# Designs tried in a protein design chat: VH-VL binders against o27280. Part 381

Target 1, 266 residues: o27280
Amino acid sequence: MDSMNVPEVLEIKRIVEESESVKTFIFSWDFRREVRPGQFVMVWDFRDEKPMSVSLIDPVRSEIGISIRRVGEFTDRVHGLSEGDLLGIRGPYGRGFELMGRDILLVGGGIGMAPLAALADEATARGMRVDALVAARTADELLFLDRLEAAGVNISTCTDDGSCGFKGFAHERLLTLEENHDMAAVCGPEPMMFQVMRILDERDVPAQLSLERYMKCAVGICGQCCLDDTGFRVCAEGPVFWSQELSRVREFGRYRRDPAGRRVPW

## First folded at step 15 (VH-VL)

Design za14 (framework fv_libevitug)
Fold by ESMFold2-Fast, scan of step 15:
Structure za14 (fold): chain C 266 residues (1-266), chain A 123 residues (1-123), chain B 110 residues (1-110)
Amino acid sequence: as target 1 above (266 residues)
Amino acid sequence: QVQLQQSGPGLVKPSQTLSLTCAISGDSVSSDSAAWNWIRQSPSRGLEWLGRTYYTSKWYNEYAVSVKSRITINPDTSKNQFSLQLNSVTPEDTAVYYCAREYPTDYYGMDVWGQGTLVTVSS
Amino acid sequence: QSVLTQPPSASGTPGQRVTISCSGSSSNIGSYYVYWYQQLPGTAPKLLIYGNDRRPSGVPDRFSGSKSGTSASLAITGLQAEDEADYYCQSYDNSLSGYVFGGGTKLTVL
């Protein structure tokens, strides 16, 4: 295996606490190696490895960041680490976002703002106008607002419970926002992404959507790869897909699969 | 503004050691986020990267496999320069030699180059 | 041979679009950033593109870079006589643990 497919043991240089449940782990990175917003790395704690989206790409400081939400045994162990501790990092993997045009809309839900925060930094560095709709269940789950503001992003927020910004879901808020964007990027829960995609399609805005469940497909593990209505597997790299590619996937936004491959409603 | 000024002998006999120096102004050789490269150019091989030196917590050197056994790149913090030493030269080492900076390292490429030094290896 | 493959020559007339290719493998361009340099006769190379598609200050917007898979391209639109030069791509090669350059493309403006 080359150095991209062999875990490198890296020291945690800095940890940023984004919320009670989310931390960003920052590592020195050799920026001869390409890293694009929307790509992920495999994080290895010397017991298990899990795919994590890259949330910070900072070639000036030679740093990458990986934002991790505490949701299970692996992430609990990683959250217990301190600056100076070691993790294995392998990658990056997967299709990154492509940028086009002069203005971009970002729509992120919860931890889905992590890859979009990295994309916002790149888009603003390229002189694009960036509008971000940041959605969460509650105000304390809204992520990266300070980073987006520092980058010059025009921010709109919404929470399901109305604790910050618009009270309602991302797609409901999107219907009240300006329609003029050259492209969009979307990341969050699949039901949210499905509804947002439909609105963007009606506005003729090309959109890229990042699907966490397809990260393993990008490294050759085909557990939950998309199937079209004819029963064919779609031969596409993940986790980032154009909306036209996802329009052919019957499952997108409607149901998920359990470990046995059975349909389970969201 | 940052400038790189090269100096060294232009004629070297086969089997001897080639020695070149790159003097830095407007930046420090131990500057964080900088890397200091040697590249050569010949009609037969085109542009060929030879190696680099850089400082983070300590000095690091990286060398091209083709010259690794014969090459040394040395920073000199007191004189704010870095040098190239290439041992056991042959006529195939005849080339224009350039020093160049990467800043910030590594994403931004080689943004400042020295003027170049023609080195002829001949008896 | 060079590790990265470029056509040895390219040509165009003023105002035309010219594209110069740079082909590599998974050990270099497939995993690492691509840079482009312009070299006028008798001068040191000048950085033209970094990070696959970014321009340093002072480089006209008619120069652009792109990368797909294991290949990269430099595009020059609105070709001008002053663009006549040698063009080199550069990347890093993991198997060699070092920077690698393409063989260079001599661009002639007719």
Scores: ipSAE 0.768, ipTM 0.885, lowest interface PAE 0.9, mean pLDDT 88

Design za15 (framework fv_libevitug)
Fold by ESMFold2-Fast, scan of step 15:
Structure za15 (fold): chain C 266 residues (1-266), chain A 123 residues (1-123), chain B 110 residues (1-110)
Amino acid sequence: as target 1 above (266 residues)
Amino acid sequence: QVQLQQSGPGLVKPSQTLSLTCAISGDSVSSDSAAWNWIRQSPSRGLEWLGRTYYTSKWYNEYAVSVKSRITINPDTSKNQFSLQLNSVTPEDTAVYYCAREYPNDYYGMDVWGQGTLVTVSS
Amino acid sequence: QSVLTQPPSASGTPGQRVTISCSGSSSNIGSYYVYWYQQLPGTAPKLLIYGNDRRPSGVPDRFSGSKSGTSASLAITGLQAEDEADYYCQSYDNSLSGYVFGGGTKLTVL
């Protein structure tokens, strides 16, 4: 019955090359439909359907953007598309980020910066002060720096190889940053998010984390999104969770499960 | 700055066509970020959206299901206005009719409204 | 009947907080933005809230909107005599392919 269960075929209006491996695909959007930072859509190339986070929400231009990293067959095909080509878009789905207070810290790793870029736009539009820690393996993999700068965001960077900003991991850089934030939002590799969460908990900063690996659960495949020790379901409560909810989940940051149910370390 | 001024007859006989015009000043009817709406209001039904017209690369019209078979909304770029035609009226169509703009797009809601026109369908 | 449900009336005294509810379903408020309009006697409706919780320029911050699931609320803090008006919520309904309004709430300031 819900139109969200049927993909709408949309024309690719513009493609932004964010890096050698990441592109943002921009579509016209009917802004009668609600879309929030932290939500995702199902992207359909007429063969396969994959969940992708919304990375741009621009009501002024009537546009949404979806940032896609090239990691396999589906994303290789989508990266081969051009402006004017068609994709199916279904959604949005999932629980988005909540904003509170006057000051927010964003901590993003790699493609995890995509949903946080949309959140940065929302937070600045609401008059919040935004500090962003952008982490990647190398300088060329740092995403959205120009967009964040244009939005008035205070940017700190770190790279594993030291090619830009602090040399080291996100949590190591976070220890050198100001502690006075009303909230934080974190998205990136799960081990990074776990380390960042522990530091923010010690600073008594409430944090929201995007647990994107189970986004498909939000479209009605609930058996695949149950967390180990608590029975929390990403489809019911996520993909965005408060740090207090995740602090009691033994699986978070330590291991994942393959399709056979076996534990696989991060 | 932007103003909408309505004109049209305040009395229409049953079975005839209701025709109203909304003249736009301070904006263009073909502005690619604007949509132009007709809404009516009666004491018994409250506010009721009738339809809208807007331009992107071409003109689009959207109409409420309840009136879709009887309604036409037409933009006129030369006069910078848009009109409402409602066919086969009955006393149930008696209402105050408003035109309204959505701008800079539908996210922002109906930011400017006309003065309203009371239309009485004679019984 | 209106598609969105509002209480027909609400009341308060100056300085109080009053809340007006707007209830819908997954085909409207659950998936689409909510707007609020204030209508003073003898005037056209005026946009008060858009995008669930955003205020147009010139609307005092004592007016705020919120949305949870299939319901929305308008809150007025520091109620003033000039706030006496009819208040309407609006959303889009996908099953009707059109905008829908609540039945309106007459706010009386005592």
Scores: ipSAE 0.756, ipTM 0.877, lowest interface PAE 1.0, mean pLDDT 88

Design za16 (framework fv_libevitug)
Fold by ESMFold2-Fast, scan of step 15:
Structure za16 (fold): chain C 266 residues (1-266), chain A 123 residues (1-123), chain B 110 residues (1-110)
Amino acid sequence: as target 1 above (266 residues)
Amino acid sequence: QVQLQQSGPGLVKPSQTLSLTCAISGDSVSSDSAAWNWIRQSPSRGLEWLGRTYYTSKWYNEYAVSVKSRITINPDTSKNQFSLQLNSVTPEDTAVYYCAREYPHDYYGMDVWGQGTLVTVSS
Amino acid sequence: QSVLTQPPSASGTPGQRVTISCSGSSSNIGSYYVYWYQQLPGTAPKLLIYGNDRRPSGVPDRFSGSKSGTSASLAITGLQAEDEADYYCQSYDNSLSGYVFGGGTKLTVL
């Protein structure tokens, strides 16, 4: 049928430096084509292809943004690009976040704030009250604070080293925050997400969590996209899952898989 | 407030060219945020999008595959209007023709429509 | 036949909920936003819903849109006599490289 699997070569319109290690690449987008917070695209530098979450969805300016953290060879090459350079983009792929109720809590760690920044924009446009807990190792690694503030989001910060906001981990900060939300959305390191999920479950807050580590193939046929106990394919059924679905997955928060499919503890 | 006012003949003979104009007030035809559409409506085919024109550093035109070989949509910045030319008409081109704006284009849909012009194609 | 499929008619009584469906495929609704238009007799269509589920200013909150897979729905709650009209869905189709409309649904308020 009609394939969203064909890469479109797009010009980098603008680059925003979010931190020393994170850049947002902004492209013109045809907004007849649907894109939702929580979805990802495959970014192709004409050598390698990697999945990246959509971090900006702006139909008024006809722009999407893709935030990329520098962590290896592919991302180092992409970070070396300039405005006017070309990248291949295919997608979007995956299940996006669903919004319900009037109040939402966002809990993001590091680059996990990228899909949540796009979600914050949508939630505020829908008239929801948005509280965001933004967590990082240090103040310099807190992402999207200016965007969240501009969107009218109520922001709490948390750093491991205490350089900004609460000193400690995201789940420790969450214990000191208001308990009453209609829903939550969580994205960040898997151990953080596991601890946050447990607290939200005890508070009876339905939560959606985004699992990015399995997005090595965008078509849902790859075995590494399969979660251990459920057989869920992150590309086909995720990357966003409800907390009740993840509570039945032994792998979540406990171990991951290498490229050969072998179990590796966190 | 934006308004679209259509003009053109209501009767066209087979094989001739149908020509309609949509005059714009309250906005510019060359606005970077707008796209300008032609749509027609008939009992046999329902609502049919025919094409659009828009400006984003240069003019772009997009046409429906069903009419692409016969259709031209032209903006006129001096008169603040855009036109539809449909060549080699047949009785099957009989329809109510509408112009419509997208603003901003793509995501927000067709927010302002002209009054419609009934065009009859007959001998 | 239209590219997007709607029931030709729907009906309800004042105060009730009415839902109008719009079915497509992966080349249109499955990948592209859905729009809904209301057409009163003798008038041009008017935009009711854009972006699957957003309302323009001035559209009552009784009107709502939704989309799941290759299908979309328009829901009207608290049905009123003035809602009697034709309703059209619209999307974009990548195989046709153009906008496509449903065949329309005539809503009768009983």
Scores: ipSAE 0.735, ipTM 0.874, lowest interface PAE 1.1, mean pLDDT 88

Design za17 (framework fv_libevitug)
Fold by ESMFold2-Fast, scan of step 15:
Structure za17 (fold): chain C 266 residues (1-266), chain A 123 residues (1-123), chain B 110 residues (1-110)
Amino acid sequence: as target 1 above (266 residues)
Amino acid sequence: QVQLQQSGPGLVKPSQTLSLTCAISGDSVSSDSAAWNWIRQSPSRGLEWLGRTYYTSKWYNEYAVSVKSRITINPDTSKNQFSLQLNSVTPEDTAVYYCAREYPQDYYGMDVWGQGTLVTVSS
Amino acid sequence: QSVLTQPPSASGTPGQRVTISCSGSSSNIGSYYVYWYQQLPGTAPKLLIYGNDRRPSGVPDRFSGSKSGTSASLAITGLQAEDEADYYCQSYDNSLSGYVFGGGTKLTVL
C-alpha cells in the first residue's frame, strides 16, 4: 500500500538558523524510502499542510532537512517551534533532479538554494565538478555558502545591492561565468529563472528548473486541469522541468495567478 | 574488518524450535547505526528476509509478516552476538540461514554476511 | 513468493554488456531504494549495488545500477568469466512492512 501518503509525526532533531528569515528543520528519516534532490514533502503543523523542498539528504546520519522561509501564518508558526517539538511529514513527492555529465552549474535565488544544496551534496559525492551561482537581494539573504564550500563547490555570489560579490542580478553574473557545463539546475523566483534559462539555451546547456507553484499539482491539489499551449498537462510532472518543457508554457516568467485564478504580471 | 560467524544445529524436528547464533567480531552488536539481519534461502522460495534487530537509544526488532508469530531475534551485548529463534518449525523452514549487517542501516544494504548454516527440518 | 520479478536466466560472452531487470510496483521499487547482490556457488551473497546506483568499495566499475519508475536494472559491461553467478535485487515493500528480494537471475558466461 501507499503508506507514503500518511503523515508521519516526527520530532524536530535539530534547527539550523540559515538567516533571519530561513531555518532548516532536521528530522531522523527511514532511508529505505527513496528521497532525491528536487523532491518535496508536505509539512503538517496539525492545522495546515504546506509543500517544502528537501534541502538536506544525509543517509549516513539518517537525517533529512527541510528549509523554510518565514512568509506567512503557517511558516510563522513553524518558525516558533523548538528542538523536540513535533511536525507531520509525508512524501517525498514530485520529480527530482537528474544528474548528467561531469560538470554542472547550479543557479539559486534566495530560498531556491535549498533544493540545490541537496543536489550539490549528491553531485559532489558522485565526483562531479559543481559550480554554484548563489543570488540574493542582499548579503544577509545568501544561503548555504558554508555548506557548499564544505562540499567542495566552486561558488560565485551576486546581490542586487552589491553587498556581497557581483552587484547585479543572477543572469547578469551568469554572463561573466564560463560557458562550459554539461547541465544546469536552476531554482528561484520565476523572473530570474526565465532570464537564466534564456542564457543557458543560447549556450546549448540543458537546464532543469524547479517551480514551486507546481508542487501542489504533483500531489493532486491542482490535478490534471493545467494545460500548456500545446495541450500537455505541464503541472502533472512538477516541480522539476527541463527547459525544453518550459519553453512551451506561455505563463512561465511572465505571469502568475492570484487566489482567484486571474493572470497577474510578475 | 568485520566478520560474522554462525553456529547452531543443522537438523531440527518438526514442531520444535530452531535456534541459531551469529557471533560478531570487529564491530559491536549495540553499535549505533548498525542493523543485524537474518535471511534464509531455499530452492523453492529463494532469498527471504526474516527480520532484524538494532539499537538506537533502545533495542528495536522488525520481523517479516510470514514468520512474525513464531520468530524472535535477540541481541546479546555481553557476548557480542545476536540469535534467531523460530518456533514450531515445519519442513518448509528447511533452508540455508544467513546473518548479515547493514552499516549504516537502511540506505547502505547488507554489506557483511555470515557463512550460512544449512538447517534441515525433517522427521 | 517473489514480490520482485527477475528473469530466471541471462547469458553473454566475455566482453559483452549484459543487463538484468527487476520489476516491482509502487509499494516497493516505486518508493524505495534498490540493492543488488552477487552470489557465487556455495557462498553467501555479496553486496554489489546500494542506493539504486552506488557501488561499495571493491566492486568493479563494470557493475552499475539504474532505476526508473517501478523497475530497476543491473548492467555488467566487459563481461568476464568470473561474473557467472546468481544475481538478486532487493527493495523494501511498505504493504508487507519488510525487505523483499527478487527470484534471482542465473547469469551464464558462454
Scores: ipSAE 0.733, ipTM 0.873, lowest interface PAE 1.1, mean pLDDT 88

Design za18 (framework fv_libevitug)
Fold by ESMFold2-Fast, scan of step 15:
Structure za18 (fold): chain C 266 residues (1-266), chain A 123 residues (1-123), chain B 110 residues (1-110)
Amino acid sequence: as target 1 above (266 residues)
Amino acid sequence: QVQLQQSGPGLVKPSQTLSLTCAISGDSVSSDSAAWNWIRQSPSRGLEWLGRTYYTSKWYNEYAVSVKSRITINPDTSKNQFSLQLNSVTPEDTAVYYCAREYPRNYYGMDVWGQGTLVTVSS
Amino acid sequence: QSVLTQPPSASGTPGQRVTISCSGSSSNIGSYYVYWYQQLPGTAPKLLIYGNDRRPSGVPDRFSGSKSGTSASLAITGLQAEDEADYYCQSYDNSLSGYVFGGGTKLTVL
């Protein structure tokens, strides 16, 4: 095991409350080691290890941030931690996003805005024009609007319930936006990403999509996180894929896999 | 403007200690964001990083494995300098020695270098 | 042997594009940022590129860096006579717990 495969015990430097259910945990980071938007780390609370996307990459302050939504036992325990407490961080892992051209569209749903917030920071730092479509079920699940605004991003919002911005789904809002972009990056629930991908494909906008699947790695077995008919492994070949790669995957947008690897409809 | 000025002998006998100093102007050796490096350059080994020292809440030293048993890098806050001591030198230690700053540390690389000191280890 | 591999020489004529490669492994370039330095005869190296593809203030935009997998490249567009120098890549290596350099590339402007 090299140094990236052994968890490094890091002190929580700062916690940002993003919403009632989401917190960003900020750590000092040795930026000799590369971290790219779209990559993830394994977060270890000394009982369980779970993959989490990197949501802040700040080499000027020597900080990374990891945004975590409270959805179960592990995340409940992590949310109970305070500044000064310790967590194990292993990684980063996976392919990051690639930036192309001058104009980029970000489409994020819920916690899927976390890796896209890091990408927005990098894109704006490189002088790109960034448009973001931020989608959630309700207004309180819209994330990172203040960070995106501070970075100079052009923001559109939509909520399923109409509590903020356009009332409807991300793909319905996207149909009312007619701007051309050199590329897009998409992260959120797979059914949303599938619909968004189809629209971007019709518009000839190359898109990268991030798959945040449940990952279960058994001791001595690599390959639990596989895609259907292409054999892509999310942790090795993903989580970021080009839309042309995903258009060949029958599983994408239709079903997921439970911890035992069984197909379960969305 | 930050400048690094090197001093030390150009000729050292085998088995002796090589000792060089790097005087810093325009910055502090205890600057929280900086790291202070020694690098050498020879035709046979090319550029070779030897080690670095830096301050956050306390001093840290990191040394290259190839020289770790023989090397000491010492900051001196009162003189605003840092030094290199390399024990038990051999002809293979003949090289041009450079000091260099990283600022900010890690991500940004070595932005300021000293003028270099040719050290010949003669048998 | 240098830990990072560069071609020992490269050449071009004024106005051309020249690319210098730097090859490593998963223990260095594959996981860590890449830096590039320019060294003129009789002088110390000067930082040219950091963070894979970022330029310090004062470095012309005709110099650019890139990284893919375990390899990095320095590109020089609009080559000028003053660009004749030795070029070195640098990264960190986790198995050696230290910075590592390429063997250097002597660029000749014809």
Scores: ipSAE 0.744, ipTM 0.880, lowest interface PAE 0.8, mean pLDDT 87

Design za19 (framework fv_libevitug)
Fold by ESMFold2-Fast, scan of step 15:
Structure za19 (fold): chain C 266 residues (1-266), chain A 123 residues (1-123), chain B 110 residues (1-110)
Amino acid sequence: as target 1 above (266 residues)
Amino acid sequence: QVQLQQSGPGLVKPSQTLSLTCAISGDSVSSDSAAWNWIRQSPSRGLEWLGRTYYTSKWYNEYAVSVKSRITINPDTSKNQFSLQLNSVTPEDTAVYYCAREYPRTYYGMDVWGQGTLVTVSS
Amino acid sequence: QSVLTQPPSASGTPGQRVTISCSGSSSNIGSYYVYWYQQLPGTAPKLLIYGNDRRPSGVPDRFSGSKSGTSASLAITGLQAEDEADYYCQSYDNSLSGYVFGGGTKLTVL
């Protein structure tokens, strides 16, 4: 029936070290199957399964890439793998980004730049002008700068510590950029996305935001994938949402859920 | 500048085997990036995909359910071509037969087509 | 039973916008890319749109594709006399493990 709900065991074709804590795992992909920037896959190491955003979509090479940050036991095990090793891949899942107009602003924080890198490739292939604001805590955590530059993207950087580009947060840097865009796409820590959304709303720039939280719920693993005020299910209706959809979610940018489902301030 | 050139008989008797060949220039039949298809077109059924052959580490063949028991698609690396054999033909197999390439640059859309061969199944 | 459904005919006048629909199911269009082919009389089909909404080199930007759920459409803006042709949608179907085509739409330019 639904072959997307059964993991396919794929060989790791290539591994790209993006930083000390981030690797991109590249697999051969059957491009008869639709995959879009902003979608995610379930990665199975034959013990645990975790959702990971698609960060590379390359139909010319027949490859997809999945970028993984080392944050715990599962990701530590996956980072220990080598080219030729096997992983289970299920999906893709979720609503991808939609492109419209002639120009787009990308605002990415940390690993949130991963799905936006795939979107940048798509937007440039469609002849759009792409401006990217790439934010991280430190210069070493800025991701995909070489790939974005090679694609002809106009890049601005900011770091919390001032080690590269503007010293400060993404929204502070965005306030110094007064250009309007036909649309924007945003992915990163939820407090960053909330602040960026507010600025884009004031500028009448329609924005799409990718919510990574609770995506393990995406295939029915837990009930915490629902957003508080709207009842959105991230797995079915996200992870990508338009800013007007998120403007009525009081939880967005203010609260997260712990494993028990309790509200916890960011 | 990839081109596909078809050859084969335009008339086949009922119950016999229909045999067509597609010669490839500008690409290799064993290219690990391409797949090679047979598609037919009739007024009554429109466009029908029949099957494909492709090479990665070994040869693979995939066939449409409707013809799977009667069809063979066979690559020939020495002549850089692939063929179609369809057994036990009936008048319902009368159609224009096309060979076509799928390629990654077009998300495996059929980017190059042969000229087509009209095959009439009649006694 | 998975079938891609197209209207058998469509028409327009020069300069108008014409849209041709293609309807499927979760086993095909819902999970797989949609392709469009243009066939002029006496010729082989020509790839017009791939990957739902992308154009091969040499295809004018008057032709565009879109996909939503289990349906796709081909739009032709600034319709010209030479656009008179048969148009076919195509996808992959996982229940059939094979490619499926729409029944075709004959576009007449009035």
Scores: ipSAE 0.539, ipTM 0.785, lowest interface PAE 1.9, mean pLDDT 87

Design za2 (framework fv_libevitug)
Fold by ESMFold2-Fast, scan of step 15:
Structure za2 (fold): chain C 266 residues (1-266), chain A 123 residues (1-123), chain B 110 residues (1-110)
Amino acid sequence: as target 1 above (266 residues)
Amino acid sequence: QVQLQQSGPGLVKPSQTLSLTCAISGDSVSSDSAAWNWIRQSPSRGLEWLGRTYYTSKWYNEYAVSVKSRITINPDTSKNQFSLQLNSVTPEDTAVYYCAREYPRDHYGMDVWGQGTLVTVSS
Amino acid sequence: QSVLTQPPSASGTPGQRVTISCSGSSSNIGSYYVYWYQQLPGTAPKLLIYGNDRRPSGVPDRFSGSKSGTSASLAITGLQAEDEADYYCQSYDNSLSGYVFGGGTKLTVL
């Protein structure tokens, strides 16, 4: 009887091209239903379902946005769609970010900026000061900079190739930034998140990290979402975890699991 | 400043139709971002949402299941108002009736309310 | 009976903190936003809180909302005599396909 476990077929209202490889698909949403930054939805193209983070939450326009990076067959098909086409959406699922304090740090890598962009919108609407460290391989892959700027976010960038901002990795850039934050939220490649988490732990900044791997089951009974030492199921108990929870997980930042559950080194 | 002004009878006999209107000033009944609600309040049932009407590309009406078979909520763009018609009333329909705006719709709750109309259903 | 459960009464003295609970289920508060209204005698309800924890312009910051799981709470800090009123929570219920209200809490300032 849970209507959120059945996909709703929704019309693509608008598509925003964020970069050559990333598009945001915008849908009408009934904002009597709660949706929070850090939550995800299952996107169904009538062949396959994949989890995607909510990247835009706009109750004034009654719209949600879902940002999708082109990485495989499913995402290639979805990127081929146009405004007016239909997708199945179910959710939202998972634990969202919690906001606390007045000064917030966001650290995002690549598509990991998607859930953080939604969080930035909420934090700035609440009058919080938001610093964002936006990391990517190249300047063309930095996401949401104009949206963050429009929201009043203080932006720092880094690129692996030095094409925009600091030349280097997110954790290297973080070492050169101010240390005064009440909390942090981190989303991106797991090795980046591990390094960032350790720096924030040394600075006594409580951090929330979005761990969006191996989501295969929307109802939270899927063993493929488990973490080694804790038995946490990412789709039921995550994807957002506090840094103290992840510091106890031997798998985090060291290896991942393929769909068969086998260890794969980072 | 948005104001809602209610009008209609304070006494209705059982089996008759209850009819109330809510006149809007400072906003438009066809405002894309608004929804226009009827709510009633009685000692026995407390606050009870009856339904709403709103406009996007067309008019939509939503009604509470408890009154769905008897209720109609109608917008009138020429008079900038919306009405409540409740058929086949019984003493259980005795309540203070309020109109209220959601703005923006859904997320933001009912930000402006009419003054309320006490409707007594008795023979 | 109301779909959302509130205590019928609450009380406090000036300057104290009072909390009013609102309990529901997965079909309402567990999946939908919560709103709070204040009703003074002889007047229509006034919106105090929307979106679980947001205040409309003009509502003092001593009023705050929170939500956890299937329950919500309204907190009033620095209680004043003018706060003596009835307080109602509201959410949406998916199984009823409509808005639902709590039974109301009469707050007495002693």
Scores: ipSAE 0.769, ipTM 0.888, lowest interface PAE 0.8, mean pLDDT 88

